# Designs tried in a protein design chat: VH-VL binders against o27280. Part 29

Target 1, 266 residues: o27280
Amino acid sequence: MDSMNVPEVLEIKRIVEESESVKTFIFSWDFRREVRPGQFVMVWDFRDEKPMSVSLIDPVRSEIGISIRRVGEFTDRVHGLSEGDLLGIRGPYGRGFELMGRDILLVGGGIGMAPLAALADEATARGMRVDALVAARTADELLFLDRLEAAGVNISTCTDDGSCGFKGFAHERLLTLEENHDMAAVCGPEPMMFQVMRILDERDVPAQLSLERYMKCAVGICGQCCLDDTGFRVCAEGPVFWSQELSRVREFGRYRRDPAGRRVPW

## First folded at step 1 (VH-VL)

Design lA7 (framework fv_libevitug)
Fold by ESMFold2-Fast, scan of step 1:
Formats: sequence, C-alpha cells, structure tokens
Structure lA7 (fold): chain C 266 residues (1-266), chain A 122 residues (1-122), chain B 110 residues (1-110)
Amino acid sequence: as target 1 above (266 residues)
Amino acid sequence: QVQLQQSGPGLVKPSQTLSLTCAISGDSVSSNSAAWNWIRQSPSRGLEWLGRTYYRSKWYNDYAVSVKSRITINPDTSKNQFSLQLNSVTPEDTAVYYCAREFDSGSYFDYWGQGTLVTVSS
Amino acid sequence: QSVLTQPPSASGTPGQRVTISCSGSSSNIGSNYVYWYQQLPGTAPKLLIYGNNQRPSGVPDRFSGSKSGTSASLAITGLQAEDEADYYCQSYDSSLSGVVFGGGTKLTVL
C-alpha cells in the first residue's frame, strides 16, 4: 500500500473560528507531498473518517488548513478539539482546479468558499485578476472575506436576506455583474451551482464546479459518489468537473432521489 | 474569420529598437474575449512567449521576465492593431516573430500572423 | 531554453500509433492546461489541442491529448504522411508568471 492510503497523525497547530458553525484547522505540512486547490483529504478522529476540502495551502509557512462546518456527530467531535490535539490525515485526493487565462471569477456559497479561498491564493500569486462572488443566507455565514481582501481579491457579496451586499441569490447577483472572465470556479449548494453554470454557459465562460458529496472511500474504488448518466465517481474523477461534463448529468441541479429511489425536483 | 497581418522591417541594427505591428481583422483589439500576444521562434531557442496586451474594463499588459526591461506591447483601438517594441536589440534577438490571438475560453493561441523574420545585424 | 521537455524526434509508418510526450513540473503542467501545436515547414504553428484534450473544429479525431500529473501526451492514431511536422506543447508556468513551450518534436513518417 502507498503512504497516501495510511493516515498520518498530525497535531492541530492553530484553529481559526471562521463563523459560529465553521472552523479552520491548521497543520504543519511537508510539501514534498503536493497539494492543489480543489483537492481533499480524509480526516480521521480515531473513530470515523470523512472527506474535507483543503482551504489553505501555504508553502511559505509549511501549513495546510482544512475548514469544517458543524453538521453532525463527526464534525461536532472535531469542533470540540483544541490546539495541540491530534487528527489523522491521509491524501490529498481528487482532481484539483486548473487555472487558465488572465482573470477568474470565483462563486462560492457557504462552506463552498473554502476550496475557493485556496484557489484565490494561488490565482493571485500567479498574477491573475480575481473577482469573487461570496454568497450566503445571512451576513454571519459569509466566509473568508478578510482573507480574500488581504489577497487582493475584488469581492462582491450576496445574502438571501439582504443583511450584506446584494439581496438575493448568487445567480441573481451574477446577472448584475457584466464583466467577462477567462474562466470561473464554482462551489456551493448544488442548486446554486446549476443556476450559476447556466449563466456562465450563456456568457461562454468555461467553468469548473466542485461537487463535495459524502463518500465512503477516497481511493476511487467506491460507487457511492457516482453521478447518474455518466457514471462519474466524484472521489476518482472529481470533485472538480468542467461545466460541459456536468451538463451531461441529468440529475445535476435538477433532481434528487428520495429513500425509495424516486426522482424528486430540487 | 479572424486574420492577423504583420508588418515591420526585417533588418535591425544592434542597440536599436525592433518595431513590429499586427493588424487585426474579424475581431476587435479591445474585445474582452481575447488577448493579443507576441511570440518569437529561433532554431536555438524554439518558441518563446514575449508578452500580451488585453482589455478588461481597462488595458493590461503582461511581459516575459526575460524581456520585461526592454519590451512594450501597445494596442491601437483606432487602427484595430497592436505593436511590439523591443529596445536595445542584440544578435540574440534574431528570430521569426509572430503575433497571435489568445482566446478567452481556452487561453490558447487560435490564430497566428504569418510571421516576420527579423535579423539583428550591422 | 525550453521549460517543458519533449523528445527531439519521433517516427512511425502509415497506419501506426505515435505518441509524443511533454514533461514539466508542478508549477506548469501540474497546475495548468496543456495545449499542442502542429507546425508545417515554412508556416506558423496551428492549434491542434487545447484544454489538455479538446480538438478545435477541423482537427481530425486521430489526434488526441491527455495529461497525468506533471506530464502530457499527444497521440496520433492511423498515422498519415501529411502528419509529418514539428509538434509543440505549451502551458503556463506559475513561478515564471508566463507562457512556456516545449522544445518541439520533429515527427517523420517513414
């Protein structure tokens, strides 16, 4: 077995409180094991293992960060940890974002801003012009605004309730932004990503979208993360996909399945 | 139907400025879906990217580190063209010079000019 | 100096499959798209593959591209005499903040 398939026990060096429900856990990292924005690692609390996107990649300080939203028993336990405590990390896994062109639009919803924050750092370091549309239900759920501003990113905000920036949904805000971009990267709730993808397709802007679904195995031999029409395995062929790839997937943004396997609209 | 047509002198003396122009038809130099590049090719160095100019709310330029101190790439919206000026040339600058369009959707060079052989010699 | 490494030559006979490699690093191919160009003698390079594996209109499906890690490959199936040309790979290098090319591969059809 390769070393990437065995968890390495790492000490939590620093914890950043991003919001009431989101924390970023920072670890020392040996960058001889390369990590790219859009990739994920398996986080092991010595009881359960879950996939988490890498949200900070800092070779200068030799650190990576993993941002985790509190949504269940595993994440509640991890949120209860302190600096100096240990977690198992294996990976990285998955297809990361690829950059092209001179400018990029980032569209992030909620915790979906986490992998895009790492991408923003790389794009700005490369000298690209970065515009970020950061969307959430309320102002308190907008993530990484200070970090994006420090990186020189041009930020637009959007909240469902109007508590910060544009009042409305991400795709509604995007329609009022008339800038053309060489590419876009999108991560957030699937219905949001579908609407954003449609607008970018009409503007002839190639987009990469990150689908971060629950998985049982990070090695790519599991069927739990298959997409309907194409048989795409998120952990093996994703989590990052071209918009053209996702346009062939009938269920993306359109349908979900109930416990009986019936298709139900979003 | 995009066409790039180059013009400029084929012989330049050492220490002088190399000046080339690329005229665009079938697209606008201020199109926000394109960037306009200069690339040169020599037997010893192969293909070498020199820089680009493009419009996104305002004009931007990017230049290769190797030539950044000597190079200027300028758009001319009234004539729908862009130019290359390379200062203080040496025999090492002898090459075939191409202008090329970099297309937004792929960040790739989809149309090239015919090429201009520039010899730096006294 | 070429930043991306290609074999200087390749050869094949009509009908065969030929592959041309392009090797880079994490700062270029590992992080960015790869493009391929065909150059016939006395002409400007012509775009053959963009976005790692996409073909422009008019490029035969005999040409295909792929990328794995820090390397890319151009494959030509059903090799034909008119495929005899120089082939160049291209990417972007994050550490140089610029476009980089391979040294080129001269393909000879025997």
Scores: ipSAE 0.000, ipTM 0.441, lowest interface PAE 14.8, mean pLDDT 83

Design lA8 (framework fv_libevitug)
Fold by ESMFold2-Fast, scan of step 1:
Structure lA8 (fold): chain C 266 residues (1-266), chain A 121 residues (1-121), chain B 110 residues (1-110)
Amino acid sequence: as target 1 above (266 residues)
Amino acid sequence: QVQLQQSGPGLVKPSQTLSLTCAISGDSVSSNSAAWNWIRQSPSRGLEWLGRTYYRSKWYNDYAVSVKSRITINPDTSKNQFSLQLNSVTPEDTAVYYCARDQGWDYFDYWGQGTLVTVSS
Amino acid sequence: QSVLTQPPSASGTPGQRVTISCSGSSSNIGSNYVYWYQQLPGTAPKLLIYGNNQRPSGVPDRFSGSKSGTSASLAITGLQAEDEADYYCQSYDSSLSGVVFGGGTKLTVL
């Protein structure tokens, strides 16, 4: 009843193991609360809360999914949960992706494929042609390939070590792909996104990029999420930004901020 | 501590190629956090940024529009240096040339000593 | 001409405050950081101010920077004889996709 920024306690309906390090947690969802690809929720394990991108949006089954990689204490605890256990969910929050045109490109690195998988579902349901470049360090870190194929997405893969698809980085693979897209959506490590953005800018393809560090800004929590004082204001709407907004920010893809606000290389 | 040292000829004839090198110590030319720039200074044009090279999974170049058709900036990872090649020079290219580092921001925290290049017959 | 506009000269006496202006447009100063360099005769420019108003270690606090709209200023308080130098502002221009400099200001300490 009281949904004003108070977590709703939801039962974990189903857990899908996407890889050794990634699980998707599925919840029943009341779609009177609209949720769009690129938006996030705050996940509360009754000790800490963290922002997580929505990776599945299924109004037919009345479900949402949240994909979580094991990277620390919070995510280790959440990965220890079972179907039937409870989590607190607040949201959705933030600016989601906007679909335009007929032909779109998705470029995802690692867990960055999570919000892009939800976008792929929406785009294919609208009859758009979707090309996805799925990048990871190794073959076992490539995510959502079966789901993307089932949706009718045209998939290209690359791995840093050459264990699947093109041997090399996402931007190197992108240079070998077709140039005819009406828009692109990009999510992954910030240095990868920077390189991809440069290529898309040269091709005059408008791109939308999802920056995880801006998820807290969208909720009104500030910290290391601000890029600079001229390119982006404190608490700017995110996590999704157009490439035109990011292209003038030289910090993007090169530096992050520590808790004291100092520049730290990626 | 980062140090940049320049070398190259101080006299170039019109229509020839201007070639300078910048040797780096205290940092790697392939550092993901750095970009390596050429900037020149003349009485008529003041300070003028020419371009940069930097490594992010592979090598990239950015060049100023005014020189883009004539300029090449190349890294040499084995010697930890980078070079400037400026083709088809004219007397208007006479300037003091500096190499300089930026670290993801567009400001230059370390500069080479400068090399006066005169374009004359 | 230079993309950013500075007065060609400025002067002051020891102990005074001197301000050097730098004017641009929305595609450069209006959207990006401003940086300032000091150049002593016969030397390379030296970074004096970054990020509109930040000082590198070793730069005296009598040097300060500010930015408002499409213009920036360098202020020097308690002017010293050793401050006699050329001063350059710098930004990035989004429409040119490149670094741009001011024409420089020759500061004379009288």
Scores: ipSAE 0.000, ipTM 0.406, lowest interface PAE 15.7, mean pLDDT 84

Design lA9 (framework fv_libevitug)
Fold by ESMFold2-Fast, scan of step 1:
Structure lA9 (fold): chain C 266 residues (1-266), chain A 122 residues (1-122), chain B 110 residues (1-110)
Amino acid sequence: as target 1 above (266 residues)
Amino acid sequence: QVQLQQSGPGLVKPSQTLSLTCAISGDSVSSNSAAWNWIRQSPSRGLEWLGRTYYRSKWYNDYAVSVKSRITINPDTSKNQFSLQLNSVTPEDTAVYYCARVEYGDYPFDYWGQGTLVTVSS
Amino acid sequence: QSVLTQPPSASGTPGQRVTISCSGSSSNIGSNYVYWYQQLPGTAPKLLIYGNNQRPSGVPDRFSGSKSGTSASLAITGLQAEDEADYYCQSYDSSLSGVVFGGGTKLTVL
């Protein structure tokens, strides 16, 4: 039997309010079912099921955390829950991040910092030097700064409006950072990730990028999840991809698909 | 399907350079989901990881602290192979040397070469 | 000595349960995955367990791995004559920035 395909009903042990629109839900977890940074779970509220990235992995306390941004009906219902309430959790699914070398750069935008927070914990536990570029529209939307500081991460921030750190976009801030890194991990809005990838490619820094829209493809929920340039390859390996894989995908950072499957510019 | 085939001399004199090659079939040495490792085994030190080479937009090497000053691991994409060079060998470098692959992830050595006994002696 | 500690030998009779221990520290087993290898005489080691408790295709389910704190264990249930081999644990050590192995356990099937 495959226990990953059956939702386990778990009690919400603790809720951390990360911002006005983001909460982390913490559950006891049996680590015989291992979870790695970059993987996701399916969260079931007994009406609908949605993929959510794992943002906390703590085998010492036997806990996982799932960070959820309020963006629609499902997430509004989940945000209305309290400690002691129940949710169904299935997974983990997808490929996780790979750590290599001694120095890592994390570039996160908005809720994209969630899987990177879990990765930062693993990288620091392995003795790596971790630099994080945390980007958001405003200071109130910067996530996990306290966790990253507690872990010993070197933090740079940028906000579109200049309310915290550099005034501008993540890729503009990255251009002002001159430190060399053995690898990078990137998660956030696709246009941001595309611009960041271009700069990292010019610097010969290998990058792994996490594409939220391909989480369903990793579990086979969308019947066909492909990008035209690569046939069906991208959908088989998500949500984490190497920059080398994404550089040959015409859609990445340039087009998205509407509900009818048509390409629409970003 | 993936196979690793080792070649190189079985006898090296003290102070000389030990050189071995690992030929890869069923995978590419430049696969972005693999890392290519050298591991040795001796009665005195047991299994000992020496280092790895891997391709992720560019080539990288990681080396064990104990050999870092003497070791080079190099890929050859045209021949689909990678090599080990270990300088200034001593009798303590006498061991069976294995090449091994790690597929995507951490350090599960899922495919191994046949092993090469290298004796360091005059 | 080896960074990870294993008993040098273990033994059992066919059908018995045998457990092989592997002890480390917070910088290796306590923070990283544990792997197990089986080595038959004259052959390369073969991956038996990865990710603490996962089996590669073709490894019988009577082999299982577990990890608790800074220690790991390999359990073999229904011991068979062909299980007689050397067994090695492996992890990554953050303090050494490298792969570390146990000293190996010679399992004898009596």
Scores: ipSAE 0.007, ipTM 0.537, lowest interface PAE 10.3, mean pLDDT 85

Design lB1 (framework fv_libevitug)
Fold by ESMFold2-Fast, scan of step 1:
Structure lB1 (fold): chain C 266 residues (1-266), chain A 121 residues (1-121), chain B 110 residues (1-110)
Amino acid sequence: as target 1 above (266 residues)
Amino acid sequence: QVQLQQSGPGLVKPSQTLSLTCAISGDSVSSNSAAWNWIRQSPSRGLEWLGRTYYRSKWYNDYAVSVKSRITINPDTSKNQFSLQLNSVTPEDTAVYYCAREGYDYGFDYWGQGTLVTVSS
Amino acid sequence: QSVLTQPPSASGTPGQRVTISCSGSSSNIGSYYVYWYQQLPGTAPKLLIYSNNQRPSGVPDRFSGSKSGTSASLAITGLQAEDEADYYCAAWDDSLSGPVFGGGTKLTVL
């Protein structure tokens, strides 16, 4: 058995309250073990196991962070934990983001900013120019703005209700941004990502998109996280895909999958 | 900027204790982003990691299984150095001994000049 | 024998591209970052590549690293006489709970 397939019981070193519904749980990590922005870990509370994106990668402090939004029973239980409590962590899993060129556009919606915050840290450390479009329903749901600003990221915001920044959706705000980038990385609700991808494709900007789908499997274990047409398994071949790969998937942006793997409309 | 300077004996008799020191300049031995390592090199075993000491709220030591029962690595914050003590040496401990800094990315980014230690009667 | 396997020797002429392989398992290269060290005769090893493919300041861009599965590779383009050295790969190993080094590759510039 590969060591990455065995859960390691780790102590919660620090908890950062990002918003009323989002917390980042920080653990000591041995950075001899690879972890890349865009990868995820399986978080085990000794009752259930769920995939969570890595949102902080800090080799200087020897820490990783995972950001969790409260959306159900498992996440409610995890949100009830305190510093010093234990969680099982297995992984990392999945294909991380690849960086290329001199400048990158990040487009994140809600909790989708979590893996993009880790990517922003890596891109700025490599000397890239980073522009981030941070989207949410309301101002209270915009995540990581202080962290992105501290990293030197150029930030644009938009909210559906207009409570902060541009009033409208991410793709509508993107249409007002006419600066070219060498690449983009996108993470958020699939309908948002689909619209953003189409705009970036028209602009000939290569984009990577992260699919944070609900799934009951880790890499190759159950096969429930399978996409249409291409046969991609999100946990095995994703969660990060190039836009060219996703353009061949008829399901992308149209349907999601429930816990049983059934297609349901957005 | 960071420099590691080694000192210690070049000849040690079998069954005796080998003692080496590594003086650090340009960084602190108690830096929370570094670890301080001993690595040796011999024709028979190649490059072999022996162990490390590092500070993360408290001091930690890690030792290679092959030497764990007879090795001690200690920091000295007042002198900004760390040392290696290897007990009960045999001719198989004959090697060039290096101290090395392990940076926050876990690479050995700075090395001492090396000390040839011959274990012979 | 080393747990990371390298060819004992490699050779090339000035201006050529040479590659040096390093093979491991899931308990080392498959799970952990790979590092490459250059050792010129009579000197300490020097960090050449860290975290699979990153270069420290001062290392020319003609040196590059890559990793695929349980194997890693060091590529040297535009080979120069001063590149004649021993090259070592390294990675953390779960079974040994410490870093391990490959057996080294002696690169000869003909």
Scores: ipSAE 0.000, ipTM 0.468, lowest interface PAE 12.8, mean pLDDT 84
Fold by OpenDDE, second read of step 2:
Structure lB1 (fold): chain C 266 residues (1-266), chain A 121 residues (1-121), chain B 110 residues (1-110)
Amino acid sequence: as target 1 above (266 residues)
Amino acid sequence: QVQLQQSGPGLVKPSQTLSLTCAISGDSVSSNSAAWNWIRQSPSRGLEWLGRTYYRSKWYNDYAVSVKSRITINPDTSKNQFSLQLNSVTPEDTAVYYCAREGYDYGFDYWGQGTLVTVSS
Amino acid sequence: QSVLTQPPSASGTPGQRVTISCSGSSSNIGSYYVYWYQQLPGTAPKLLIYSNNQRPSGVPDRFSGSKSGTSASLAITGLQAEDEADYYCAAWDDSLSGPVFGGGTKLTVL
């Protein structure tokens, strides 16, 4: 189904505090419109608009959730909202994750766990075995652990400071795990994803990775989210890419472009 | 794999309460990715959804309008099962009753074996 | 009186293509995904198609679903004797706040 290009004004039905810096905003959703894990919506607070991943898809309750990390002025305003307040939502946009096989590995870092949480719900519902490597800087930044556990996901945690689980980065923890999976889904800081992808490729595990770029139009017109060399538009051809696709993207794991089009290192 | 095993009496007298239980294996009754449903089938009414119970940070129940005043669906986390109670039954409630898992966007993907319940004096 | 309307019967010969229609309204098929179930005699229904056109694992590719407007269709190609069963369409219905089923179609393989 085609994504809507006009924001729908929706009431915040519920707010879930995931961590000190992350909230999930839940909205009623008309499920005549398909929405997939890995897709994103444009969130409009009537002043500015930002892309946000869908982190909850609940056809039973006719709800979707968007998890937002407090990182700037826009997100500060949104985090100040309460249940019953209004936001503009347009979408969903982009290519979501695909599921294949019986055993799936999820590797997420920080807010990158948002789309993976939604994917975990679908995967477990399909009867897949789901292993999730959840990474964060500190224990208090690990997201969706209770939700994943409740879904039957096998969780492995790692933190930079060792406050929970493996002390180190996600790719380091992954190296200690010998088991292979039928496929992997990865989302988080791009340097993390780059390292994880390399490991998965060496292990011949098909992998999908969700990229984050500056998005303006979300419909593949403005070109603000174009990736160097390939011309891939993250909003149209992504944000979920196969590892084979990203292997063609020179900037992946190295730099991104800011709103002015300048290269910004990770 | 997920399996649903039904149990309960197959004969109920008019005005009494129909009671069935559905035991879950391979999944949790409190799963955030599932809803647990009761559906019945009869020649006169076909397949008819009766209601569901599901956990999303708390327990919810939805009931069909046709039986809302008489139906109760309860989860039992300790036994990993859920039950159906239908009060004040009449011969019109005679049917094969199924428990079923409603999966994430996957419809009713697992069913119990069915229980014929006959309402007769 | 089922909310979703199906033909009561359908038939075909082995190898033939057969289609089963399901007609609804804007409050169900028009707004929500359609599901199809196969029910063999004396057994519980089995999920055959989800989300209009998706097949669960183990369902042959001979089965396909489609949806247009307030109608849906199940297509069976290369009809086999084992396909003889009752088939039901289903969808969520806003007016009833719950899933509704079609009346079922008895498919006979001649």
Scores: ipSAE 0.034, ipTM 0.574, lowest interface PAE 3.8, mean pLDDT 93

Design lB10 (framework fv_libevitug)
Fold by OpenDDE, second read of step 2:
Structure lB10 (fold): chain C 266 residues (1-266), chain A 121 residues (1-121), chain B 110 residues (1-110)
Amino acid sequence: as target 1 above (266 residues)
Amino acid sequence: QVQLQQSGPGLVKPSQTLSLTCAISGDSVSSNSAAWNWIRQSPSRGLEWLGRTYYRSKWYNDYAVSVKSRITINPDTSKNQFSLQLNSVTPEDTAVYYCATGYDLEYFDYWGQGTLVTVSS
Amino acid sequence: QSVLTQPPSASGTPGQRVTISCSGSSSNIGSYYVYWYQQLPGTAPKLLIYSNNQRPSGVPDRFSGSKSGTSASLAITGLQAEDEADYYCAAWDDSLSGPVFGGGTKLTVL
């Protein structure tokens, strides 16, 4: 357990440019250390540390991938790195997705598709039928489409501006899709997830949702990622939660916390 | 369930300071998860959010632009209450004042009973 | 002058469906969730709808909210005498860095 909390300095083996703002960093991984879709790692650039979801799990190549969107100073620095450069990685942490049934629905928005892409790979490898609803603001922000297609995933797209697929939001597109899934996995902007969860609940489709919160320790001790009323720690009890669990979380879909821990609207 | 009980004078002279207190009781959300707000209501201005105080490793205050120069909201954790001070009041400050608590700045789950404050000479 | 615009009054008969509109801008309703409050005569406002269309515990399913663009709407089905009240919409506003309210709609049950 102690070794899990110490960052391992790893060389960036490969970088995949997913979009203008998203890169996937690939590392060699010792698969004696189990990793599940939906889990996250703490990425350390020797100045700061941030949680990032695992987006690629490849036991054949002995590799994992982390997809990072450029959104701030830390990610700017990371995006400036090249193959052969070093990063500190500790983890994985958190509860990942569980697969059940035969037919699954993935609903992802933006960078939220990162953990779902990993889940899609596992699901298809297991012989499951996978439908994926991929949402983004614009066509150029849709992620992992080629990868999902190659895996045999049935893809539906939606964009805010209608530049690709359905014009509108993910929950709106979802209303137009059939209700024949055994389970769903959801990840993206929380307002999207909130609306999607409502629809899935009405359809009586078991759903897992991955939350994003400010996480500092990643081991459930600092409390920075605690969810109101429940006391759930996103880093320990999550980040993947069942819809029934999130129904108890008052703040879900209502507000988020800034780096100072203050509540701000979505 | 959270209950808010307001107290303070209902009459204030012009140029003086309006002071109200809101006591919090019941099964409350953790103090670290609560925002303590003041809102007022008048026929002329409708419902108007005045400001809030809340704790996130330290205390924060946010005030409405309209009253920012005259308003102070202070927490008193020892008594589980918070106060409103509005300086240099004018008849335009006549309103029913409410304390409210919520999980976010956007909305309010629990409200005090309201206090009519009249500014008159 | 309220930042959000509501009709000053609405009316309906028992059992009827009534809709109350709320109009805003890109700095508030267009970007953030809408909330609705019910205020009975002589009482403090009560949260009726949160996050556009969610009902707190205790709020009947007769009440529903919707949002489109920079406008929102509160719908009351099966109108009852007890629904006679003032209704306020609210949203966060970027320009004011705080929540803003509508002017309120007085609903009369005839």
Scores: ipSAE 0.000, ipTM 0.483, lowest interface PAE 13.4, mean pLDDT 91
Fold by ESMFold2-Fast, scan of step 1:
Structure lB10 (fold): chain C 266 residues (1-266), chain A 121 residues (1-121), chain B 110 residues (1-110)
Amino acid sequence: as target 1 above (266 residues)
Amino acid sequence: QVQLQQSGPGLVKPSQTLSLTCAISGDSVSSNSAAWNWIRQSPSRGLEWLGRTYYRSKWYNDYAVSVKSRITINPDTSKNQFSLQLNSVTPEDTAVYYCATGYDLEYFDYWGQGTLVTVSS
Amino acid sequence: QSVLTQPPSASGTPGQRVTISCSGSSSNIGSYYVYWYQQLPGTAPKLLIYSNNQRPSGVPDRFSGSKSGTSASLAITGLQAEDEADYYCAAWDDSLSGPVFGGGTKLTVL
């Protein structure tokens, strides 16, 4: 085991309110520990530890950002913190996204836009042309639109209720978009990612998909992070997988696993 | 004194390395939609998947646990082929060896016609 | 020993229904899709059934697959002389981290 497995206690430098339910917590970071878009860290509030995707990577300011949605007791406590308060951060962990080609597509649902926002920053810094499909249940839950716009990203939106952009699901909106991309990156609810993957596969667009569901094993040894069919460990071999790798995983889009590792339907 | 054939139908002595190649036509070994597998068949062990190689952003290899310490599967993009190298063979490695491609690890749509490899002293 | 268990032989007469069983465990058939392969004498195996019960293009509808719990079955209705072959089931196995095959069933058409 190395220093990545011991939490560092870091001060919350800045908090950005992204929506009613999402905040980005910004910390000073020592980039001797490299961080790539698509990687995650374990966030420790001195009671519980939870995996969170890195949503901002800024080597110039020596900062990382971690975006957290309020969905339970842990995240509720973290949302109650202020600038100057302390959190434990362990990591980074996992396989991040790889950038290929000149024109890329990002498809994000809800908090899944968090790792894709970091990827968009890197892609635009490399001079790539970026199209982003941002999906959410309602307009108020669309994330990072201002940040993506400022970076020069071409943005399409959809909401389940039609309150902003296309009325419908991400895969329905994707069917109306142009087909010419060198690669795609997808992050969001697993059923959404499954449908998007199918369309991208039919278009021969290689896609990378981020699975963040069972990342409580920081060192990849718990077995609970394993995927069906391939034996992939999300925290060791993921969370980012190529679509062709993931297309053979029968669990993807159909089942999740409980804490005992048993299959349960979505 | 015995002279050995190294390929087709394939005679290999115990402790030596078995080497086979599979030439591909109708598709590219670097196709991002394909995976290239080796499977063998013997009366004593039946059908056994040995491993695969495939290209996505880089080359990947997956190997069966039973042979992982002895096996290498390598693509050759210039010749549009892939190879099997199996080290330290024993008579138990005597089998018909098939190359196959398909939907990764789920199923095998296309099979080569097979190569009989005999491991004997 | 084969990880998946099949009867070593089966037989029938033309027009008969024949069923070939395949038995596994929760680490393979119980958790994953089942595939069936037909091997005619002197030839490589051919994909016959994928994803438990789907047929590739060109496979006659008299071949069907099913799965229940940790077991699977291949059914052949209207048996024909050309069906005389070896049949293999296959599935992914968690403990071996790869696909595994049954021992094969030699089908004789009498």
Scores: ipSAE 0.000, ipTM 0.372, lowest interface PAE 18.6, mean pLDDT 80

